VH-VL binders against Ribosome maturation factor RimP (rimP). Designs and how they scored, part 1

Scores and structures below are computed, not measured.

Target 1, 164 residues: Ribosome maturation factor RimP (rimP), of Thermodesulfovibrio yellowstonii (b5yjx5)
Amino acid sequence: MNIKELKDKITDYANIVGEQEGVEIVNVEIYPGGKGLTLRIFIDKEGGVTIKDCENFSRAIEAILDVEDPIKSSYTLEVSSPGIDRPLKNKKDFLRNIGRDVKITTKEKIADNTFFIGKIVDVGDDWVRIEIQETKIKGSKKKGKTELLFIPFNKIIKAQVYLG
Structure headers, positions and changes below count from the first letter of each chain, unless a header shows other numbers; antibody chains are not in Kabat numbers.
ipSAE, averaged over its two directions, is called F for ESMFold2-Fast, E for ESMFold2 and O for OpenDDE. V2 adds 0.75 times the mean of E and O to 0.25 times the DockQ between the complexes of E and O.
Where letters were taken out, [cut] stands.
Atom coordinates printed by the task and the answers are left out, and those that the model quotes come from them; centres of patches stay.

## First folded at step 4 (VH-VL)

Design G11 (from F5 with heavy chain D99G R100P; framework fv_zigakibart)
Fold by ESMFold2-Fast, scan of step 4:
Structure G11 (fold): chain C 164 residues (1-164), chain A 121 residues (1-121), chain B 107 residues (1-107)
Amino acid sequence: as target 1 above (164 residues)
Amino acid sequence: QVQLVQSGAEVKKPGASVKVSCKASGYTFTSYYMHWVRQAPGQGLEWMGYINPSGGSTKYNEKFKGKATMTSDTSASTAYMELSSLRSDDTAVYYCARGPGSYWLGYFDYWGQGTTVTVSS
Amino acid sequence: DIVMTQSPSTLSASVGDRVTITCKASQSISSYVAWYQQKPGKAPKLLISAASSLQSGVPSRFSGSGSGTEFTLTISSLQPDDFATYFCQQSYSTPLTFGQGTKLEIK
């Protein structure tokens, strides 16, 4: 089968296992890597995944791959958590990161800006609220204020966790 | 003059449902959020959730998810709160309260008069 | 959830007294606090928003102050009409939460 068909099939298997194991499937990647194909599955869970979660998931998905045998060449299976650079795209992503600093770029100006760094304080069905940290304006000695901003999801171009 | 007028007192049996209405006048109904707050006899205030009448989006206090349902009718400028599977500890005065629009959440500048819901066998 | 704790739960005072009620949040809420007055059998009435912004029509003897985790409502010269229960409320994040209330009664 072609790579697209294989990816869709593996994603279906991963979703079944994810439901059984209580983890969310973040992404599935398939690419040539060294001696055959590399299957990389990113899983996540509120509160963070443990090594045991990754081991249990790997064991379960491997069992399905052994039975279904969709890959005729050699392959390597990797199961891991997403990195800090994971984009925040939907309500679940923002809910999972309440209390963390994020960087957000918007399509339209909100309070005169299109780029924000702040702490996620609340999440609604179609919006996120962030607390913008006080900023000292370079060269003017004037400092900004702490402000609570309401950002609709439909105005967000990209959002990611920010370490500082 | 902003005014919120609620439906009258209700007496219900355990297991029943009740639907409280809140009719708004004196302002643009879709420009403000409508919140629901309850107060059990001799107790403090408990926030239940809100509805944004512009579009009908809602946010519930986790305690009331699956228990309370908030809706609105923009043509009638009326908000509704339905509480299902009533228990004796749902006996309370239920208030609707107006909050600021989409840019803010949470100061209640006008309140309905309250609807007393009594759950008794 | 953000817990709002009021002190005292009951306050006895005389007409003409300066009265202060305190409200403490379990985490920083900046200035996102409102104060309400409730008389028996009536809905609460907004007195102050954003910690210190007096609502239109509320007597100037009422004032609010504070930021972060500690807030105060002050009545500079208590009048007979002021005997009521007072509640603080945070509007920083959902669920919106209220303090347990302070009952202001005649000494």
Scores: ipSAE 0.077, ipTM 0.598, lowest interface PAE 6.6, mean pLDDT 85

Design G16 (from F5 with heavy chain G101Y; framework fv_zigakibart)
Fold by ESMFold2-Fast, scan of step 4:
Structure G16 (fold): chain C 164 residues (1-164), chain A 121 residues (1-121), chain B 107 residues (1-107)
Amino acid sequence: as target 1 above (164 residues)
Amino acid sequence: QVQLVQSGAEVKKPGASVKVSCKASGYTFTSYYMHWVRQAPGQGLEWMGYINPSGGSTKYNEKFKGKATMTSDTSASTAYMELSSLRSDDTAVYYCARDRYSYWLGYFDYWGQGTTVTVSS
Amino acid sequence: DIVMTQSPSTLSASVGDRVTITCKASQSISSYVAWYQQKPGKAPKLLISAASSLQSGVPSRFSGSGSGTEFTLTISSLQPDDFATYFCQQSYSTPLTFGQGTKLEIK
């Protein structure tokens, strides 16, 4: 079959899986990839997709592809969400990701750390607030607590969505 | 002694604008965010937004975007809040309030005495 | 927006009473709540921050507790100076929001 017909079939399978897994299909791309075909499926959902969502989707679509056998040659399946691995560069990026976990690296210590993983709670013109959970220190008997942290944008070196 | 002293009461007609001032003393003006909160007669408190006097960055409650403008003058240690296109339901006492922490927003340890703005025909 | 709901809206009490005012958030705000006292014609006064941290100069009869969605302000032995309106406020996210207020009046 030609690539367009294959794309239509893959899109149909993806929509079925999307309904089962609670994700929307943003786009389906098929192109030659050196060692056969590359199938790239972009998925999205309210609140954003996680690595687990991508893994679950990949597993489900692979099962259909194994049964239906529409591709006779080798292929590579990639499932992702647009921007899942992109850095958060500006206020709009942080605003778009309120409620999601992010990784942030800072130029100077804030609360004794320069690296943070937490949920974006709020975003101002010159700051972001994240909710973090303290991790247990080796040999410590303390319970970790949820803490709200204020991080000025001018202290951020790098920030990106945390894929847990 | 920390003090926030606001300008006097204003009476305005619908459609006019008003600019309220808040003069700070007794602390380093640029080290603390300044918030604006209003209170309609007999009603509760409503957060309008803040200004960071260090650099002038602002955040507005969505309800006041395009209606309120917050500015500051670091040489005078004074914050300003201008409200445009006044309506009768803008009648309220307007407060400036200092954030308790420069690194944590939202706890107001010192307040101005309030400026009553009355909008009537 | 996070909605803060206080109960009761009006509370009648006598000097010496132990009174409790409650505040409920529409979503979890951890411990990021403040309590203010306001007397007629005056600006509000910060009593408590971070749910339980008493501000300097505030009498020890005032205390705060709670986390998540339910918070309380307690006055252990009511004094005449305590008859006022009390407001809770969340500082978890913007817009910062206040409860509707609880008027504490003489029984």
Scores: ipSAE 0.183, ipTM 0.620, lowest interface PAE 4.9, mean pLDDT 85

Design G19 (from F5 with heavy chain G106D; framework fv_zigakibart)
Fold by ESMFold2-Fast, scan of step 4:
Structure G19 (fold): chain C 164 residues (1-164), chain A 121 residues (1-121), chain B 107 residues (1-107)
Amino acid sequence: as target 1 above (164 residues)
Amino acid sequence: QVQLVQSGAEVKKPGASVKVSCKASGYTFTSYYMHWVRQAPGQGLEWMGYINPSGGSTKYNEKFKGKATMTSDTSASTAYMELSSLRSDDTAVYYCARDRGSYWLDYFDYWGQGTTVTVSS
Amino acid sequence: DIVMTQSPSTLSASVGDRVTITCKASQSISSYVAWYQQKPGKAPKLLISAASSLQSGVPSRFSGSGSGTEFTLTISSLQPDDFATYFCQQSYSTPLTFGQGTKLEIK
């Protein structure tokens, strides 16, 4: 299936979950990242969403994705709301978020990938180190594996806080 | 340069079918989705659906399911839209449009010149 | 379906004027909106994508802004060639939908 068809299927599933969980689906984004896809769903509700709302939505949509199996490769699911997903623009922003999960897109490959999700473990004058975790893979049983990755700031296109 | 050239105007009777063509040139035909949009006289734009020329997968606006059929011929770089069981309210200008959008965006950077379909008895 | 509502439906203006056309979505659509210009007897022409990205070859007097449910198209110094009908379009979800159009005419 192509990316546009996949987006349509994911959007349909997201709307079902949104109805169940009492949240509105603001946006669905799908983009490739090295060895797999990233699926990002933006949700909202009157009064604003909480991290717990995002977690509940994530669990529900993951259940549907496990049953329907629309993706035949590895993927990462992100659920977010505007305002709780803060952009990281400079060294100071990365320093302030040491210990938090972030997602980073680079303009060229690092370790054969251009998209990374991981925890900021250290920040230098012109680089960041993240502890990355393996993504959900076809046939995967939720087994986590971590590794450390060094990313130069001059290779970063976009970075922001990752909600899980 | 990118061009989308559509077939000529058609006049049909109620109950007939019409097949509109859209020939693409100036780019790799299979790299972009092709959408179909119609516009009734003096009215706004109405999205009908799209086809991915790489593989031929389609998505239809629910209103056109079972009525419109989208196909493509990669060797000829041509997309087709066939509309069956024509009614007078199918009278419209039919456009093909190239989707320049990336993974999540749909926007149309090039349009065909339009094909006028008139349904009258 | 996401409903896109434009205002005004008709706008009368003079050359040199600053004009603003608004587009409201029935639900939040992030920045997934495009703007098109259509002249009588012609196909629509893309002006703006992703709410604010100016299409190559489109004059800089055109600009787009907004996010969520309210979007605007602005022409900073209206030229004779700008009298046309303008449409917004959402790509947040299928079916893709257009606003009803705003006709910009000579005052």
Scores: ipSAE 0.000, ipTM 0.483, lowest interface PAE 17.5, mean pLDDT 83

Design G20 (from F5 with heavy chain G106P; framework fv_zigakibart)
Fold by ESMFold2-Fast, scan of step 4:
Structure G20 (fold): chain C 164 residues (1-164), chain A 121 residues (1-121), chain B 107 residues (1-107)
Amino acid sequence: as target 1 above (164 residues)
Amino acid sequence: QVQLVQSGAEVKKPGASVKVSCKASGYTFTSYYMHWVRQAPGQGLEWMGYINPSGGSTKYNEKFKGKATMTSDTSASTAYMELSSLRSDDTAVYYCARDRGSYWLPYFDYWGQGTTVTVSS
Amino acid sequence: DIVMTQSPSTLSASVGDRVTITCKASQSISSYVAWYQQKPGKAPKLLISAASSLQSGVPSRFSGSGSGTEFTLTISSLQPDDFATYFCQQSYSTPLTFGQGTKLEIK
């Protein structure tokens, strides 16, 4: 069958698995290779996708693909989150990434800085709050204090998901 | 010299709406977020939401979405909170409160005197 | 939502006593707690922000401490003017939430 029909079928299966595993399906891509297909499924969820989420999704979708057998050629299954440096441009982008680490650059200084790395803890109508981990206390095994920053959207030049 | 002065007490029937005002003086009105907090008789404080007077943007507690509407009038330095489809359990004192924190953490350094809203059949 | 739980709900004390009120958060909120005093028929008054920062004009007998999930408000030597209801508030995330209040009464 043609690629469009195959993609539609795979997307249907992915949505069923997504409901079971508590993840959203962002996109399904099929790349025909010389002697097979590469099937890429991008998943997401509030708070961010973990490695375990990708593992659980992969096992569940593979089970359906084994039973339904929609791909007659060889294939490689890849499950991942959308791109490493995905930009955050609007309120919906920030809402979707609550619980994830982000890097933010601002137009003017906030707490004497214009660059921040932290976890999105809350999103308002015109602002985002991020939690920044400060330096460890010298001579202690305990983590240093955390700081909450309130960043208005109109002060943000650029924001991206931070994966490390 | 910072003052928040609220409108007077209201008595309403179930199903009616009420609009409470909060007039600010003694500071630059657009430089601070304004929050609304209510307190039912003998009960604790319940956060309703806020408005940024500089742009009119709002954030509501989910409990009050579709029920409360927050607006502001920059020329009059006045914030408003309208509550629709009133029920008896909306009987409370309604406060406006200025957000001192804004960029770091919200906390309320000045409060209006409160507006008592009584809803009875 | 973050739940703020105060203890005790009611506290009876005498002038000159050292009084401690506790506030517990359902999750870690770092140091982002404010404390308010409310007298009958009046609006709340800010006493402390960021867990321990005393507001200008508030008597030095008031102090706050704590971080993470447990916070305390202490009045070192209770005065007649201090009989009131006290509320904690988390500033960590919306919806902003308050403790249920602690009523400080004359013994």
Scores: ipSAE 0.000, ipTM 0.494, lowest interface PAE 14.4, mean pLDDT 83

Design G21 (from F5 with heavy chain Y107A Y110I; framework fv_zigakibart)
Fold by ESMFold2-Fast, scan of step 4:
Structure G21 (fold): chain C 164 residues (1-164), chain A 121 residues (1-121), chain B 107 residues (1-107)
Amino acid sequence: as target 1 above (164 residues)
Amino acid sequence: QVQLVQSGAEVKKPGASVKVSCKASGYTFTSYYMHWVRQAPGQGLEWMGYINPSGGSTKYNEKFKGKATMTSDTSASTAYMELSSLRSDDTAVYYCARDRGSYWLGAFDIWGQGTTVTVSS
Amino acid sequence: DIVMTQSPSTLSASVGDRVTITCKASQSISSYVAWYQQKPGKAPKLLISAASSLQSGVPSRFSGSGSGTEFTLTISSLQPDDFATYFCQQSYSTPLTFGQGTKLEIK
């Protein structure tokens, strides 16, 4: 089986699993790596992919690969979400993740903290707004359960998607 | 006294441009976002966008992108909103309004008196 | 865009009445709603922010409540000066959006 034919077959299996697990298949990559082939499947879903989603997807597709046996050599399966390991560096990164939880570290204190976990609510040219929960940031207990926080991009040291 | 004072009424022909000014006094101009809101005769309020006078960054309501331009002059403590390619349905009262703080976007505690722009042939 | 819908569009009342105006958001906006009063020929005036926080200088007969998708503005004892149009506005996300307005008229 050539690589293109194998990729099409794996993509078909991935789409079946994706429909069952409620995730979208973003991309399928196949290339030589280590002692055989590396299969990398990128999955996504509304609201963001969790580590558990990647584990569940990985187990389901491995079961199909074991039964169908399309790969005669050894292989390594990697399941990931676009951006799971990537920092949010610019406005476009934040725009693509509106509605998802992120973790942000700032250069200076905002509302007495320099570390935040919250949902991206809105994005401007030079800022991001996140909604944080009382349980994630101490000091907001008198204001109810949620707090809407404005963070200028120039105050951010590091930001990435928070998967739980 | 904290005040926003806007330029006077304008009568324009279709296709023209208009530039409305909003002069701030009684507070630190660069510490608050300035929003622009319009109201057509007998109609409700429509948010157009804002400018951060500290640095000049803007955000527009999508329907005004390419049509409205917001600027500010920090030395004069004045915000401007220019509307191009005027149509009859741009006839409205245009307001500048101060956002009450950077932590919140969208609660407008101080408003200009409004500038009536009439577009007719 | 978040759509804000007010009810009723017009309200007739007498001085001394307790009146309530309702505002519904098309999605949850937590507590991020503001209320404005507008009199003919004048700019709007901020009454309430964060659903229930009374703006300085606004009479205590005005109050706001609600969270999520349903919000109310209440005037406990209507005064002659209160006949005006009232607007709600969400400040949760851009574009910022207003309700269509409620005109409070003399009965």
Scores: ipSAE 0.288, ipTM 0.670, lowest interface PAE 3.7, mean pLDDT 86

Design G22 (from F5 with heavy chain S102T Y107P; framework fv_zigakibart)
Fold by ESMFold2-Fast, scan of step 4:
Structure G22 (fold): chain C 164 residues (1-164), chain A 121 residues (1-121), chain B 107 residues (1-107)
Amino acid sequence: as target 1 above (164 residues)
Amino acid sequence: QVQLVQSGAEVKKPGASVKVSCKASGYTFTSYYMHWVRQAPGQGLEWMGYINPSGGSTKYNEKFKGKATMTSDTSASTAYMELSSLRSDDTAVYYCARDRGTYWLGPFDYWGQGTTVTVSS
Amino acid sequence: DIVMTQSPSTLSASVGDRVTITCKASQSISSYVAWYQQKPGKAPKLLISAASSLQSGVPSRFSGSGSGTEFTLTISSLQPDDFATYFCQQSYSTPLTFGQGTKLEIK
């Protein structure tokens, strides 16, 4: 079967699994790998994809591939979400990930810190705003306080989606 | 004393453009974002967007993208808002308002007196 | 967009009354709410920021409270100068949005 036909079949299977698992299929890539074919399926959902979502999707799609047997050679299946582990480099990257947790390292201290983990709340042309939780005080039964931080892009060294 | 002084009232025909100015004094112009807010007769406040006078970066409310253009002149400490392709429902008082401070987005601690723009055929 | 809903839309009161205006956000905005007073023909005036911080020069009869999705502006003893329209505003995320306004009228 040619790669185009195989991609169409895999995409159909992926869409079925996506409906069952509550994720959308962003893209399907098939290309020659070291040991046959590499199948890479990109999934997404509102609020962001977790590692568990990728695991659940992988198991479900493997079950269909075992039954339908469309690939006669060896293959490697990779399931990921757009933006997971990919560096956030520019405004567009941050805009695409509004509502997701990110980790950010800055060149200069902001509120006495250079490392932040928080949810992207808003994005401007030259800044990102994240919502962070204050660390709980030892022995406290109270929920941690929420704080908004304004981080200029020109002070960011590195940023990427935070999964846990 | 912080002061924002806006240009005078305008009467325009549908399809025309209008450019409103907002001259700032009493503070460092480039240290605070300038926002634009409009208010139609008898209606509430509607945020249009802001400009960062340091560098000129802007952010628009989606409703005003392609219709409003915000600029600033740092040597004159003046912000501008131009509205194109005017329609009757653009009739409103247009305000400039200063953001509270560095790294804030609202609230607006100082406002211009407003510029009335009337669009009628 | 975050929708801000005020209640009531119109409120009739007498001098000396305790007046309460409520503002509801369509999602949690922590404490990022401001309150403005607007008199006919005038620009809005900032009264309260961060839900409860009174702006310098604003009379102490004005107070704000709330967090998350529900916020309240209170005037403890209404004065003649307080008859105006009041607006809440969220500054949690863009686009910045205002409530529809509450008109405070003489009873």
Scores: ipSAE 0.231, ipTM 0.641, lowest interface PAE 4.4, mean pLDDT 85

Design G23 (from F5 with heavy chain Y103F; framework fv_zigakibart)
Fold by ESMFold2-Fast, scan of step 4:
Structure G23 (fold): chain C 164 residues (1-164), chain A 121 residues (1-121), chain B 107 residues (1-107)
Amino acid sequence: as target 1 above (164 residues)
Amino acid sequence: QVQLVQSGAEVKKPGASVKVSCKASGYTFTSYYMHWVRQAPGQGLEWMGYINPSGGSTKYNEKFKGKATMTSDTSASTAYMELSSLRSDDTAVYYCARDRGSFWLGYFDYWGQGTTVTVSS
Amino acid sequence: DIVMTQSPSTLSASVGDRVTITCKASQSISSYVAWYQQKPGKAPKLLISAASSLQSGVPSRFSGSGSGTEFTLTISSLQPDDFATYFCQQSYSTPLTFGQGTKLEIK
């Protein structure tokens, strides 16, 4: 299906999950990223969204996407909320978020990519190590495969906590 | 041929400091991280930290912060590990070990022969 | 810190035996495990990296397997040269940590 039809379907799924999890859907964005798609869902909640809310929402929406299977190519899912999406500016910020998912944009390609979503595994004097999961591919037996990436700080343009 | 040759055995009293050297040969010294690992008598291996000889950046096991100091001398292709305020439980064989990767991978393909440090009154 | 636990602590075997040593991580470390052999008075020797990749120069009777939290080192047909202490080590995150060791001794 085309992008508009896909966006409408994803928005419908998101609204169902939002009612179930007690959050409102602010916006849904779908855009191409390299050879795949990026799905970005903005959620909000009276009193503010917690990390737990984003984790619950992300898990629930991913389950629906697995069942309904609306995307035939690789994709990345991102859940975001005003006030909880925190930039990581220095070594201290990365250290404080070890074990959390982050999204990182780099100035030059690392392993043929400039955008990464993964869990912070370790932080050094001038680098961060993240564990990424191979992009989800329909029908692939390589679903769930992980790899460990070393990203030098001097190559990072932007880094933020990833909420979904 | 890759070789890591460490300094000889040391006997120290509590409160003293010891500096162990590890001279590398047979490869480009600045292209590989150097790690330090110790082993108390009859015990297992304990990672202390590493130094990147290109630029001198280090990472320490939290347990050794303020206790161990890692340095390197690029012109001499030698890494050093100094341990201060020695206690009897610092008695161990201290090893330098080369990381296999050009950045740290945590796989030690070559080891020094070890330096025995004995701390006793 | 990631804790690595080996079993058994001591293993008695005879030349020609198939021997298996197990290593468990306190959390998932994917495939980032190494195995080392250490003989008395000597430095450790790297046998296997990335859970299953045999180091150059290491006999093919050594093999590694596993992922996540459980890993094994297997020696398919024990030789006299193989009686030693074996250590697993995670390379997933710092501090790098080793198992307590498994001493393989003559039965």
Scores: ipSAE 0.268, ipTM 0.662, lowest interface PAE 3.8, mean pLDDT 86

Design G25 (from F5 with light chain L96R; framework fv_zigakibart)
Fold by ESMFold2-Fast, scan of step 4:
Structure G25 (fold): chain C 164 residues (1-164), chain A 121 residues (1-121), chain B 107 residues (1-107)
Amino acid sequence: as target 1 above (164 residues)
Amino acid sequence: QVQLVQSGAEVKKPGASVKVSCKASGYTFTSYYMHWVRQAPGQGLEWMGYINPSGGSTKYNEKFKGKATMTSDTSASTAYMELSSLRSDDTAVYYCARDRGSYWLGYFDYWGQGTTVTVSS
Amino acid sequence: DIVMTQSPSTLSASVGDRVTITCKASQSISSYVAWYQQKPGKAPKLLISAASSLQSGVPSRFSGSGSGTEFTLTISSLQPDDFATYFCQQSYSTPRTFGQGTKLEIK
């Protein structure tokens, strides 16, 4: 089977398992590497994915792969949640990260800036609100003012979780 | 000068619907969000939601989802709020109000004069 | 939802008095509070935004202060035109919520 057909089949299997285990399938990656193919399935859920969730998902998907046998060569299966550095691209991504710090770059100036670091406070259909803290005094003593910014999705060049 | 002019008073029966208009003048209509706020007789102010006239995106107070529908007509510089399945407790003055900034700040610098909606049973 | 609670519900005062109205939020809202004045039969009028920013055209006797959960509107020397109902409002999160109002009456 070619890689595209295999990816479609694996994605179908993953979606079935996802429904049963209460997790969402974020992405499926298949590429050659090491001792054959590497299958990487990214799963997510409200409140975050636990190690137990990944273990349960892996066990269930492996059972299907054993029965259906869609891969003729050796393969490695990896199940994980999206990395903390993953880009935020749509409303769903921002909703999952409410309460987290993010960094956002915009196409045009908003409140005199095009780069922001702040906590996601609220998410609408086509916008995100972040709370930023302005630093007045440099050094070990920090004095700042909190500011809420409204950023339309169509003005965002890139956004990702801030690891600070 | 900035003006928001609302449609006239309405008297409706329970179960009917009402559509209130808010005509804007004196500024670029698509540069400011338009909010809707109601006030029952002798009561305080209750936020219903807003519309972005640029593109038509809306945000509703959960209490009004499925009850209120906000739309706008950019060529007429007019915002609309339709309230369906009217009940006696929908009797109120309904205001349109302009968001102060061209980006959403949630402060209302200009208000319409209000539209009284009376639901008689 | 963030609940805004005003004190007092009614306030009696005389021309020339210093008047203070308080607004408390059920959670921290930083400085995202506005104050409105409403006279009978009329729409509300914005007085103060961002807790302390005086709206253009509003007399300087009006001032706002506070941050976090407690906010104050002050009228330094009450004028006859100031007898009205006053409302606070938070813009920190959805839904936008208002205090119940404070009616300022002639003593």
Scores: ipSAE 0.000, ipTM 0.502, lowest interface PAE 14.9, mean pLDDT 83

